# Designs tried in a protein design chat: miniprotein binders against q96jn8r1131to1294. Part 170

Target 1, 164 residues: q96jn8r1131to1294
Amino acid sequence: TLEFLENHGKNILLSNGNRTATRVASYNQGIVVINQPLVPQLLVQVRIDFLNRQWTSSLVLGVITCAPERLNFPASACALKRAAWLLRGRGVFHNGLKICEKFGPNLDTCPEGTILGLRLDSSGGLHLHVNGVDQGVAVPDVPQPCHALVDLYGQCEQVTIVNP
Key: E = the ipSAE of ESMFold2; O = the ipSAE of OpenDDE; V2 = 0.75 times the mean of E and O plus 0.25 times the DockQ between their complexes.

## First folded at step 14 (miniprotein)

Design W66 (at its last look DockQ between E and O 0.77; V2 from the best seeds 0.83)
Fold by ESMFold2, look of step 14:
Structure W66 (fold): chain B 164 residues (1-164), chain A 83 residues (1-83)
Amino acid sequence: as target 1 above (164 residues)
Amino acid sequence: SKEEDLFKEAEEFAKLALEMLERGDYMYAAEYYLLAAEEALEAGNPKLAFKYARKAIKLAKKSGNPEILEEAEELLEKIKEEL
């Protein structure tokens, strides 16, 4: 069963059998990681439950390729300078630096109820799904094992793991 | 060299800070200037680090967020020790 890992950002409260993550303070310290690595045929999906449009930017989605159980997460995913491939807005970032200006929809405009998914293909390509629709390969050749990561940043105050 | 790589990364973070500023995201802009300052300091350029940290403070004040402001001020004091 997919759950958020107990090692998470300082401002996260886990609930609903660790399938729901809520940022309960501030605008960051909201990194969560799925407890199992991505494998072929596994589609990890989260639903955006609550947004606060007071903030300008929203959640970050992606993967981390180092073992997450004992990592000391930074305050915000933008400071993950190693072993991270992230989607923010329309950009793709590797280790904090932008590697693609535009991929998929703008995550900062996704409304409550949006279901975002991550999946590896057989070549190690990372796919984004939005409301069940494959957006294509965001990152080719992601090293394995890797874990799905969400940063409940800014607008995004709650997400829940959902089944495909 | 490692110093040249850190210097280039500092410039890339500063570019990201400007992108976020153009979007009106003062918190990300401040966070990226803090990253730029940290990289510049590690690259052995405390004068550039000071410049980036002052930009982070200015943007943190505009954001109204006390957490970013405190972080930026702490980094600035650390940088002053290396000037």
Scores: ipSAE 0.819, ipTM 0.912, lowest interface PAE 0.8, mean pLDDT 93
Fold by OpenDDE base, look of step 14:
Structure W66 (fold): chain B 164 residues (1-164), chain A 83 residues (1-83)
Amino acid sequence: as target 1 above (164 residues)
Amino acid sequence: SKEEDLFKEAEEFAKLALEMLERGDYMYAAEYYLLAAEEALEAGNPKLAFKYARKAIKLAKKSGNPEILEEAEELLEKIKEEL
């Protein structure tokens, strides 16, 4: 079953069999990683449960290719300088640097209830899904194994893993 | 060289910080300037690191991020030792 790993950001509280992550303090230290590696054709999805409008920005979604159990998480995903591909706002980032300006919908403006998904295709391309709609390949040739990562940042205070 | 790469990365983080500032996002701006300062210091450019660290401190206060503030202040002290 898909769950968030116990190794997570300092401000995260896991519940619901580790399928729900809640950031309980500040606006950062909210990184979580899904336990099972992202394999081709597996769709991993999370639902935005709660947004706190006192903050700016929102969740970051992506993958890491290092061992998640031993990862020392920074305060935010933007500080991951190795083995990381991230989707933030409309941008795509690799190891902290922006590699694409405009991709898919703006994650910063997704409302509560939005379901965001990640899926590897047979060619190793990482796809973003929004409410079940494939937005296309965000990152081609992602190294495997990789793990889906969610940074509960800014407005995003709670997410839950949901089945397709 | 390694130092050149670090310098370039520092500049890239600073650019990202500026982008965040332009949209009024002090949270990410603080974090990016901290990253820029760290990379600049490692690149052997303490003067540039100093500039970025001060920006990080200012923005960390503005955004209400005690962790970034603490890290930036600690980094600033380290930078001063190399000036």
Scores: ipSAE 0.877, ipTM 0.939, lowest interface PAE 0.6, mean pLDDT 96
ESMFold2 (binder alone), look of step 14: mean pLDDT 89; pTM 0.895

Design W67 (at its last look DockQ between E and O 0.75; V2 from the best seeds 0.83)
Fold by OpenDDE base, look of step 14:
Structure W67 (fold): chain B 164 residues (1-164), chain A 83 residues (1-83)
Amino acid sequence: as target 1 above (164 residues)
Amino acid sequence: SKEEDLFKEAEEFAKLALEMLERGDYMYAAEYYLLAAEEALEAGNPELAFEYARKAIELAKKSGNPEILEEAKELLKKIKKEL
């Protein structure tokens, strides 16, 4: 079953069989990683449960290719400088640097209830899904194995893993 | 060279910080300037690191991020030893 790993950001509280992550303090230290590696054709999805409008920006979604169990998480995903591909706002980032300015919908403006998904295709392309709609390949040729990562940042205070 | 790469990365983080500032996002701006300062210091440019660290401190205060503030202050101490 898909769950968030116990190794997570300092401000995260896991519940619901580790399928729900809640950031309980500040606006950062909210990184979580899904336990099972993202293999081709597996769709991993999370639902935005709660947004706190006192903050700016929102969740970051992506993958890491290093061992998640031993990862020392920084305060935010933007500080991951290795083995990381991230989707933030409308941008795509690799190891902290922006590699694409405009991709898919703006994650910063997704409302509560939005379901965001990640899926590897047979060619190793990483797809973003929004409410079940494939937005296309965000990152081609992602190294495997990789793990889906969610940074509960800014407005995003709670997410839950949901089945397709 | 390694230092050149680090310097370029520092500049890239600073650019990202500036982009965030243009959006009024002090949270990410503070974090990016902290990253820029760290890379600039490692690149052997303490003067540039100093400038970025100061910006990180300022923006950390504005965003209400005590962790970034503390990290930036500690980094600033380290930078000053190399000036």
Scores: ipSAE 0.877, ipTM 0.939, lowest interface PAE 0.6, mean pLDDT 96
Fold by ESMFold2, look of step 14:
Structure W67 (fold): chain B 164 residues (1-164), chain A 83 residues (1-83)
Amino acid sequence: as target 1 above (164 residues)
Amino acid sequence: SKEEDLFKEAEEFAKLALEMLERGDYMYAAEYYLLAAEEALEAGNPELAFEYARKAIELAKKSGNPEILEEAKELLKKIKKEL
């Protein structure tokens, strides 16, 4: 059963059997990680439950290859300078630096109810799914094991893990 | 060298800060200038780190968020010890 890890950003409250994460303060300190590593047949999906449009930017979605149970997370995912491949807005980032200007939809404009998914393909490529539709390979060769990560940043105040 | 790589990364973070500033995202702009300042300091360039930290303070003020402003001020204090 997929759950958010108890090790998470300090502004996160977990509920619904640790399947729902809510940012209860400020604009950041909202990093959460899924408890099982990605494998080719595993699709991890989260639904955007609640957005606060007072902020300009929204959630970050991606993977880390560090063991997540005891990591000291930075305040925001943009400060993950190693072992991280992230999607923010339309950009793809590796270790904090942009490696692709445009991939998939703009995450900052995804409305409440959007279901975002991550999976690895058989070649180690990281795929983004949006409302069930595969957007293609964001990152061609992600080291394994890796874990899915969501940063409830800015606009994004709540997400829930949903069935694939 | 490692120092040259850190300096180059600092410049890339500053570029990202400018991109965020262009879209009016003062929070991300401040955060990216803080990252740029940290990289510049690790690269052994405290004068450049000071410049980036001052930019982060200005953008943190524009954001109205006290947490990022305090973070930026603390980094500036650390940088001043290296000048």
Scores: ipSAE 0.826, ipTM 0.914, lowest interface PAE 0.8, mean pLDDT 93
ESMFold2 (binder alone), look of step 14: mean pLDDT 89; pTM 0.890

Design W68 (at its last look DockQ between E and O 0.82; V2 from the best seeds 0.81)
Fold by ESMFold2, look of step 14:
Structure W68 (fold): chain B 164 residues (1-164), chain A 83 residues (1-83)
Amino acid sequence: as target 1 above (164 residues)
Amino acid sequence: SKEKDLFKEAREFAKLALEMLERGDYMYAAEYYLLAAEEALEAGNPELAFKYARKAIRLAKKSGNPEILEEAKELLRKIKEEL
């Protein structure tokens, strides 16, 4: 089954059979990774459970293409300068630098209860799903294997893996 | 000769820092100036790295977050050793 990997940010507490991640301190140190790489037809979905709107920015979604089990995560996903493709706000980032100004909804404004999904298509394109609806290709031709990542940053204090 | 700019990545992170500062996100602004400083130092320009690290410290103080402030101070110390 899909679970969050035990190697995660320092401020994360895993619960609910490792399907729920909670950031229990500060604003960052909240990176979590799904325990199985993305393959075509695998849809990884998380629900936003709790937000604290006193922070300005919210969660980051994306993939890393290096092995996550013993990786030393930075404090925030924006510092992933290698092997990373990330969605933040409306922007798409590769290795920390913005490559697209607008894709999909603004993640900083998604409310509690939003279900966000990641999957690869047959060409290696990374798709974002929002409440079950495919938003299209955020990143063409992502190398495999790649691993789904969530950074419980700022506003986002809890997410739960949900079934499609 | 402008076809190779070894400090382009540092300036790109500094632009991201300014973007976040303009929307009042002092946490991201400080984090992006730290990334700019690290990139400048790695590219062999400790004077530019020093300027970015000082900006990161000021924004970390505005954010009120002690963890990013300590990170910024540590990087500034390392940069000073190469000046």
Scores: ipSAE 0.761, ipTM 0.894, lowest interface PAE 0.9, mean pLDDT 91
Fold by OpenDDE base, look of step 14:
Structure W68 (fold): chain B 164 residues (1-164), chain A 83 residues (1-83)
Amino acid sequence: as target 1 above (164 residues)
Amino acid sequence: SKEKDLFKEAREFAKLALEMLERGDYMYAAEYYLLAAEEALEAGNPELAFKYARKAIRLAKKSGNPEILEEAKELLRKIKEEL
């Protein structure tokens, strides 16, 4: 089953069989990684459970290609300088640098209840899904194995892994 | 130039910081200037690192991020040792 790994940001509290991640302090230190690597056609989805409007920005989605169990997480995903492809706002980032200005809907404005998904296609393209709708390839030719990453940042204080 | 290439990452992070400032996001701005400072220092430009680290400190205070503040202060200490 899909779960968040025990190796996570220091402000994260896992619950619900490690399928729910809650950031319980501040606005950062909220990175979590899903246990099973992304394989072609596996759709991994998380639901935004709670947004705290006290903060700005919101969750970051993406993948890492390093071993997640031994990763020392920085305070935020933007500081991942290697082996990382991230979706933040409408931008796509690779190893901290922006490689695309506009892609899909703005993650910073997704309301509670939004279901966000990541899926690799047969060509290694990373797709973003929003409420079941394929938004297209965010990152072509992602190295495998890779693991889905969620940064509970800013407004996003809780997410839950949901089945397709 | 080769020097320009060495500082590319630092400048890119600083650019991202400015983008965040433009939308009033002091949280990410602070973090990006911290990253910029780290990259500048690693690239052998302590003067540039100093500039970015000071910005990170100021913005960390504005955003209320004690962790970034502490990291930036520690980095600034290291930078000063190389000036």
Scores: ipSAE 0.840, ipTM 0.931, lowest interface PAE 0.6, mean pLDDT 95
ESMFold2 (binder alone), look of step 14: mean pLDDT 86; pTM 0.860

Design W69 (at its last look DockQ between E and O 0.74; V2 from the best seeds 0.81)
Fold by OpenDDE base, look of step 14:
Structure W69 (fold): chain B 164 residues (1-164), chain A 83 residues (1-83)
Amino acid sequence: as target 1 above (164 residues)
Amino acid sequence: SKEEDLFKEAEEFAKLALEMLERGDYMYAAEYYLLAAEEALEAGNPELAFEYARKAIELAKKSGNPEILKEAEKLLEKIKEEL
């Protein structure tokens, strides 16, 4: 079953069989990683449960290719300088640097209830899904194995892993 | 060279910080300037690192980020040792 790993950001509290992550303090230190690696055709999805409008920005979604169990998480995903491909706002980032300005919808403006998904295709392309709609390939040729990562940042205070 | 690469990365983070500032996002701006400062210091440019660290401190206060503030202040002290 898909769950968040116990190795997570300092401000995260896991519940619901580790399928729900809640950031309980500040606006950062909210990184979580899903236990099972992304394999081709596996759709991993999370639902935005709660947004706190006192903050700016929102969740970051992406993958890491390093061992998640031993990863020392920084305060935010933007500080991951290796083995990381991230979707933030409308941008795509690799190891901290922006590699694409506009991709898909703006993650910073997704409302509560939005379901965001990640899926590898047979060619190793990483797809973003929004409410079940494939937004296309965000990152081609993602190294495997890789793990889905969610940074509960800013407005995003709770997410839950949901089945397709 | 390694130092050149680090310097370029520092500049890239600073650019990202500036982009965030243009959006009024002090949160990410603080974090990016901290990253820029770290890379600049490692690149052997303590003067530039000092500038970025100061910006990180300022913005960390504005955004209410105690972690970034703490880290930036610690880094600033380290930078001062190399000036």
Scores: ipSAE 0.864, ipTM 0.935, lowest interface PAE 0.6, mean pLDDT 96
Fold by ESMFold2, look of step 14:
Structure W69 (fold): chain B 164 residues (1-164), chain A 83 residues (1-83)
Amino acid sequence: as target 1 above (164 residues)
Amino acid sequence: SKEEDLFKEAEEFAKLALEMLERGDYMYAAEYYLLAAEEALEAGNPELAFEYARKAIELAKKSGNPEILKEAEKLLEKIKEEL
């Protein structure tokens, strides 16, 4: 079953059979990774459970291609300078640097209850889903294996893995 | 070259810091200036790294967050040793 990996950011508490991640301190150190790699036809979905709107920016969503079980995560996903493709706000980032200014909705404005999904297509393109609606290809030709990553940053204090 | 690439990346992180500052996100702005400083130092330009780290300290103070201020001050001290 899909779970958040035990190796995670220092401010994360896992619950609900490791399907719920809560950031319990500060604004960062909230990186979590899904325990199975993305494969074509696997849709990984998380629901935004709790937000604190007093922070300016919200969660980051994306993938890494390093084996995640023993990685030393940085405090924030923006510092992932290798093997990372991330969605933040409306931007797409590769290894910390912006490669697309505007893709999909602004993640900083997604409300509680939003369901965000990631999947690979048959060509290795990374798709974002929002509330069941495919937003298209965010990143072409992502190397495999890769793992879905969420950074519970700023506004985002809790997410839960949900079934498609 | 590797050095040229690192300088370009430092400039890109500095641009990201300015974007976050424009939004009033002082924590991301400080984080991006720290990344810019780290890249500049690795590129062999400790003078540029010092300027980016000083900006990170300024924004960390504005954020009111003691954790990122401590990280910025630590990096500045490291950079001073390389000057």
Scores: ipSAE 0.795, ipTM 0.900, lowest interface PAE 0.9, mean pLDDT 92
ESMFold2 (binder alone), look of step 14: mean pLDDT 89; pTM 0.892

Design W70 (at its last look DockQ between E and O 0.78; V2 from the best seeds 0.83)
Fold by ESMFold2, look of step 14:
Structure W70 (fold): chain B 164 residues (1-164), chain A 83 residues (1-83)
Amino acid sequence: as target 1 above (164 residues)
Amino acid sequence: SKEKDLFKEAKEFAKLALEMLEKGDYMYAAEYYLLAAEDALEAGNPELAFKYARKAIKLAKKSGNEEFLEEAKELLKKIKEEL
């Protein structure tokens, strides 16, 4: 069963059997990681439950390839300068640096209720899904194992892991 | 060299900081300037690191995040030791 790891950002409270993550303070310290690595048949989906429009930017979604259970998370995912591929706004980032200006929708404008998904294809390509629709390959060759990460940054105050 | 790569990376983080500043996200702008300052210092350019760290501090004050401001001030202290 997919859950958020107990090792998470300092401002996160886990609930709903560790399937819901809430940022309970400030605007950052909101990194969470899914408890299983991605495999080609696994679609990890989170629903945006709660947004605070006071903030300008919203959540970050992506993967890390380092072991997450004992990792000391930075305050924000933008400071992950190793072993990280991230989607923020419209951009794709590798180790903190932008590698693509525009992929998929603008994550900063996704409303409450949006379901965001991450999946690896058999070649190690990282796919973004938005409301069930595959947006294509964001990152063509992610090393495995990799772990799905969400940074509940700024606007994003709560997400919940959902299936199918 | 490692220093040339870090210098280039510092400039890229400064560019990201400007992008976020233009968007109105002062918190990301401050965080990117701090990353730029860290890389500039590691690249052996403490004067550039000082300039980026001062920008991070100014934006952190505007954002109101005291924990980040303390982190940025600590980096500035380290940079001054290399000036």
Scores: ipSAE 0.808, ipTM 0.908, lowest interface PAE 0.9, mean pLDDT 92
Fold by OpenDDE base, look of step 14:
Structure W70 (fold): chain B 164 residues (1-164), chain A 83 residues (1-83)
Amino acid sequence: as target 1 above (164 residues)
Amino acid sequence: SKEKDLFKEAKEFAKLALEMLEKGDYMYAAEYYLLAAEDALEAGNPELAFKYARKAIKLAKKSGNEEFLEEAKELLKKIKEEL
């Protein structure tokens, strides 16, 4: 069963059998990690449940290759300087640095109800899915094992893990 | 060297901060300047760290994140000890 780990950002409250993450304060400290590592052909998806337009930006989606249980989460995913590949807005980031300017749709403008997915292909490429549509390879070669990470940042206040 | 790498990373974070400012995103801009300040300090450049930390504090005030503001102020204290 896919769930969020108990080790999470300090502003996160887990519910619904740890399948729902809610950021209950401020606009950051909202990082969560999915318990099961990504394996080839496994599609992991989260749904944006609630957006708060008081803030700017939105969720960050990506993977980490370090042990998630011991990770000391920074206030936001942008501060992950190692073992991290992130999708933010239309950009792709690796260890804090931007490696691609334009990829897929803008995550900052995804409305409530949007289902975002991550999937590794047989070649180790990390794919982004948006509402079931494969947007292509965001990261061509991701080390394994890796875990899906969601940063409930800015406008994004709640997400729920959903099955394909 | 490690210091050179940190210095370079600091500059990269500062660039990202500026990009966010251009988009009107004070939240990320503040965070990136804080990261830049941390790197600059560790790189042995407290003057540059000071510059970035002040920017982070200014933007943190705009974002209204008290916890982050306190973090930035604590870093500034450390930086001042090195000046």
Scores: ipSAE 0.889, ipTM 0.943, lowest interface PAE 0.5, mean pLDDT 96
ESMFold2 (binder alone), look of step 14: mean pLDDT 90; pTM 0.897

Design W71 (at its last fold request DockQ between E and O 0.82; V2 from the best seeds 0.85)
Fold by ESMFold2, fold request of step 16:
Structure W71 (fold): chain B 164 residues (1-164), chain A 83 residues (1-83)
Amino acid sequence: as target 1 above (164 residues)
Amino acid sequence: SKEKDLFKEAKEFAKLALEMLERGDYMYAAEYYLLAAEEALEAGNPELAFKYARKAIKLAKKSGNPEFLEEAKELLKKIKEEL
């Protein structure tokens, strides 16, 4: 079953059988990773449970291709300079640098209850789903194996893994 | 060259910092300036790294995140050794 890894950001508390992640302090130190790698038939979905609109930016969603179990995570996903493809706001980032200005919806404006999904297609393309709707290919050829990553940054204080 | 690439990346992080500052996101602006400083130092330009690290510290004081502020100050200390 899909769970968040025990190796996570310092401000994360895992609950609900490690299917719920809560950021319990500050605005960062909220990186979590899904325990199983993405495969073409796997849709990893998280629901935004709780937002604090005090902050300007919200969660980051993406993948890493290095082994996540003992990786030393930076405070924020924006500092992942290697083996990372991330969606933040409307931008797509590779190893911290922006490679696309505008891909899907603005993640900073997604309300509570939004269900965000990641999957690989048969060509290794990374797809974003929003409330069940495929937004297309964010990244055309992601190395495998890769793991889904969520950074509970800023506004985003809680997410839960949900079934498709 | 590797140094030209690292210098270009430092400028890209600084551009991201400015974008975040324009949107009023002082947390991301500080984090991106710290990344810019790290890349500039690695590029062999400690003077530019110093400039970016100072910007990161100034913005970090608005965040109320003492752990990040200490990280930024440690980088500044390292940069000063290369000046």
Scores: ipSAE 0.836, ipTM 0.924, lowest interface PAE 0.7, mean pLDDT 93
Fold by OpenDDE base, fold request of step 16:
Structure W71 (fold): chain B 164 residues (1-164), chain A 83 residues (1-83)
Amino acid sequence: as target 1 above (164 residues)
Amino acid sequence: SKEKDLFKEAKEFAKLALEMLERGDYMYAAEYYLLAAEEALEAGNPELAFKYARKAIKLAKKSGNPEFLEEAKELLKKIKEEL
C-alpha cells in the first residue's frame, strides 16, 4: 500500500491511513515521501486536494535517491542539495539547481483536483503524469532505488495519494 | 576544489533567488538567498555570505515566515563571526 512515511516535514499532518498529507502551518516545512520506492512502470499519483491562495507557488514533485527514513528534511525541497530531482513550476531541478527551464505544465497553476503522477520507465526515465496524461520524460536515468517526494509548498496545503 | 564548487553553487542559488524575486516570489527568493549564503560561508567567503544573508532576511520579512526569518538571522550571526 502506498502511503506517506512518518518521517516528514514538521508542518505536515498525515491522515487517511497516511495517504493524505496536510500542511497545517505556514507555507513550507511540508515535505513528504512515499513509502515504496519507484520501480519501473509503477505509477504513483497524488491529487491536489486544497489550495490556499494566501501563498504563492505550489507543490513540488520529484524523487530522492537517499534513504527517506533517515532524511532530515529542510524547510523546502529546493534546499535538498543531494540525491534529489524535482519538478517545480515548469522547471526541473537537480540537487537544488535548475537543469531544465521549461517542462510540462506549470505545477504552480494546477488547480485543486489535479492528479499528478510519477513513473519510471524501463530506461530509468522519470515521467510526469498530469491527470493521467504522460507529459514525457522529465529526468532521464534516475538512479534506483528512488522514492517519490511531494513538497506541500505555498498554495498547496493538502494532497492525497490516489490509485491509477 | 570543494571551495570553488561551493562558491559556484552559491552563485547559482543567488541567481535562482533573483529569478524568484523578479517574479515576485519572495518566499523562494528568501530561501534561495539563504542557501546561497550557506554555500558561500562554507566556501570560505563570509563577505559574500553576508551579502546573501542580508538579502534573505529582508525577503523573509516580506514572505511572512517568522521561523524562517529567525533561521536567517541565526545564519547571519554565524557569518558575522567569520568576518
Scores: ipSAE 0.884, ipTM 0.941, lowest interface PAE 0.6, mean pLDDT 96
ESMFold2, look of step 14: ipSAE 0.805; ipTM 0.910
ESMFold2 (binder alone), look of step 14: mean pLDDT 88; pTM 0.877
OpenDDE base, look of step 14: ipSAE 0.878; ipTM 0.938
ESMFold2, fold request of step 16: ipSAE 0.806, 0.832; ipTM 0.911, 0.923
ESMFold2 (binder alone), fold request of step 16: mean pLDDT 88, 88, 88; pTM 0.876, 0.877, 0.876
OpenDDE base, fold request of step 16: ipSAE 0.882, 0.882; ipTM 0.940, 0.940

Design W72 (at its last look DockQ between E and O 0.67; V2 from the best seeds 0.76)
Fold by ESMFold2, look of step 14:
Structure W72 (fold): chain B 164 residues (1-164), chain A 83 residues (1-83)
Amino acid sequence: as target 1 above (164 residues)
Amino acid sequence: SKEEDLFKEAEEFAKLALEMLERGDYMYAAEYYLLAAEEALEAGNPELAFEYARKAIELAEALGNPEILEEAEELLEKIKEEL
């Protein structure tokens, strides 16, 4: 069963059997990681539960390719300079640097209720799903093993893992 | 060389900081200036690292965010040792 790891950002409170993550302070320190590595048949989905539109940017979604259980997370996912492939706004980032200007929808404008999904294809390609619709390959060759990551940044105050 | 690669990464983080400033996202702008400062220092350019760290501090102070400010001030002290 998919759950958020207990190793998470310091402003996160886990609830609902560790399937719901809430950022309870500030705008950052909100990194959470899914407890199982991605495999081709696994679609990891989270629902955006609560947004605070006073902030400019919203959540970050992606994968890390290092073991997450003992990792010391930075305050924000943008500071993951190793082993990270991230989707933020419309950009794709590798180890903190932008590698694609536009992929999929703008995550900063996704409303409450949006269901965002990540999966690997058989070639190691990372796919984004939005409300059940495959947006295509964001990253063609993600090393395995990798774990799905969400940074409850800025606008995003709560997400919940949902089943496909 | 590795120093040239690190310097290019510092410039890319600074570019990201400017993009976030233009968008009005001053928290990301501060965080990206801090990353740019770290990379510039590792690239052996403590003068540029100092400039980026100072920009991060100014933004963090304006935002009233103590966590970024503390991180940026710690990095600035480390940079001063290399000047």
Scores: ipSAE 0.751, ipTM 0.881, lowest interface PAE 0.9, mean pLDDT 92
Fold by OpenDDE base, look of step 14:
Structure W72 (fold): chain B 164 residues (1-164), chain A 83 residues (1-83)
Amino acid sequence: as target 1 above (164 residues)
Amino acid sequence: SKEEDLFKEAEEFAKLALEMLERGDYMYAAEYYLLAAEEALEAGNPELAFEYARKAIELAEALGNPEILEEAEELLEKIKEEL
């Protein structure tokens, strides 16, 4: 079953069989990684459970290609300088650098209840799904194996892994 | 060279920080200045690293974020050793 790994950001508390991640302090140190690597046609989804409007920005969604069990997580996903492809706001980032200005909807404005998904297609393209709608290829030719990553950043204080 | 590449990366992070400031996104601005400082130090430019670290500290203090503040202050100590 899909669940978050025990290796996570300092401010994360896991619950619900490690399917729910809650950031319990500050606005950062909220990185979590899903245990099973993405394989073609597998749709991994998380639901935004709670937003705290005290902060700005919101969750970051992406993948890492390094071993997640041994990763020493930085305070935020933007500080991942290797083996990382991230979706933040409307931008796409690779190893900390912006590689696309506008892709899909703005993740910073997704309301509670929004279901965000990641899926690899047969050609290795990483797709973003929003409420079940395929937004297209965010990152072409992602190295495999890779793991889905969620950074509970800023407003986003809780997410839960949900089935398609 | 590796040093030149690190310097360029530092500049890129600083640009991102500035972009965030222009948007009023002080949280990520602090993050990027910290990253810029780290890269600048590795690039052998402690003066530039100091400047970026100071900016990260100022923002972290304003935000009340202990994580960035602690990291930036720790980095600042390392930078001072190189000055």
Scores: ipSAE 0.819, ipTM 0.919, lowest interface PAE 0.6, mean pLDDT 95
ESMFold2 (binder alone), look of step 14: mean pLDDT 87; pTM 0.863

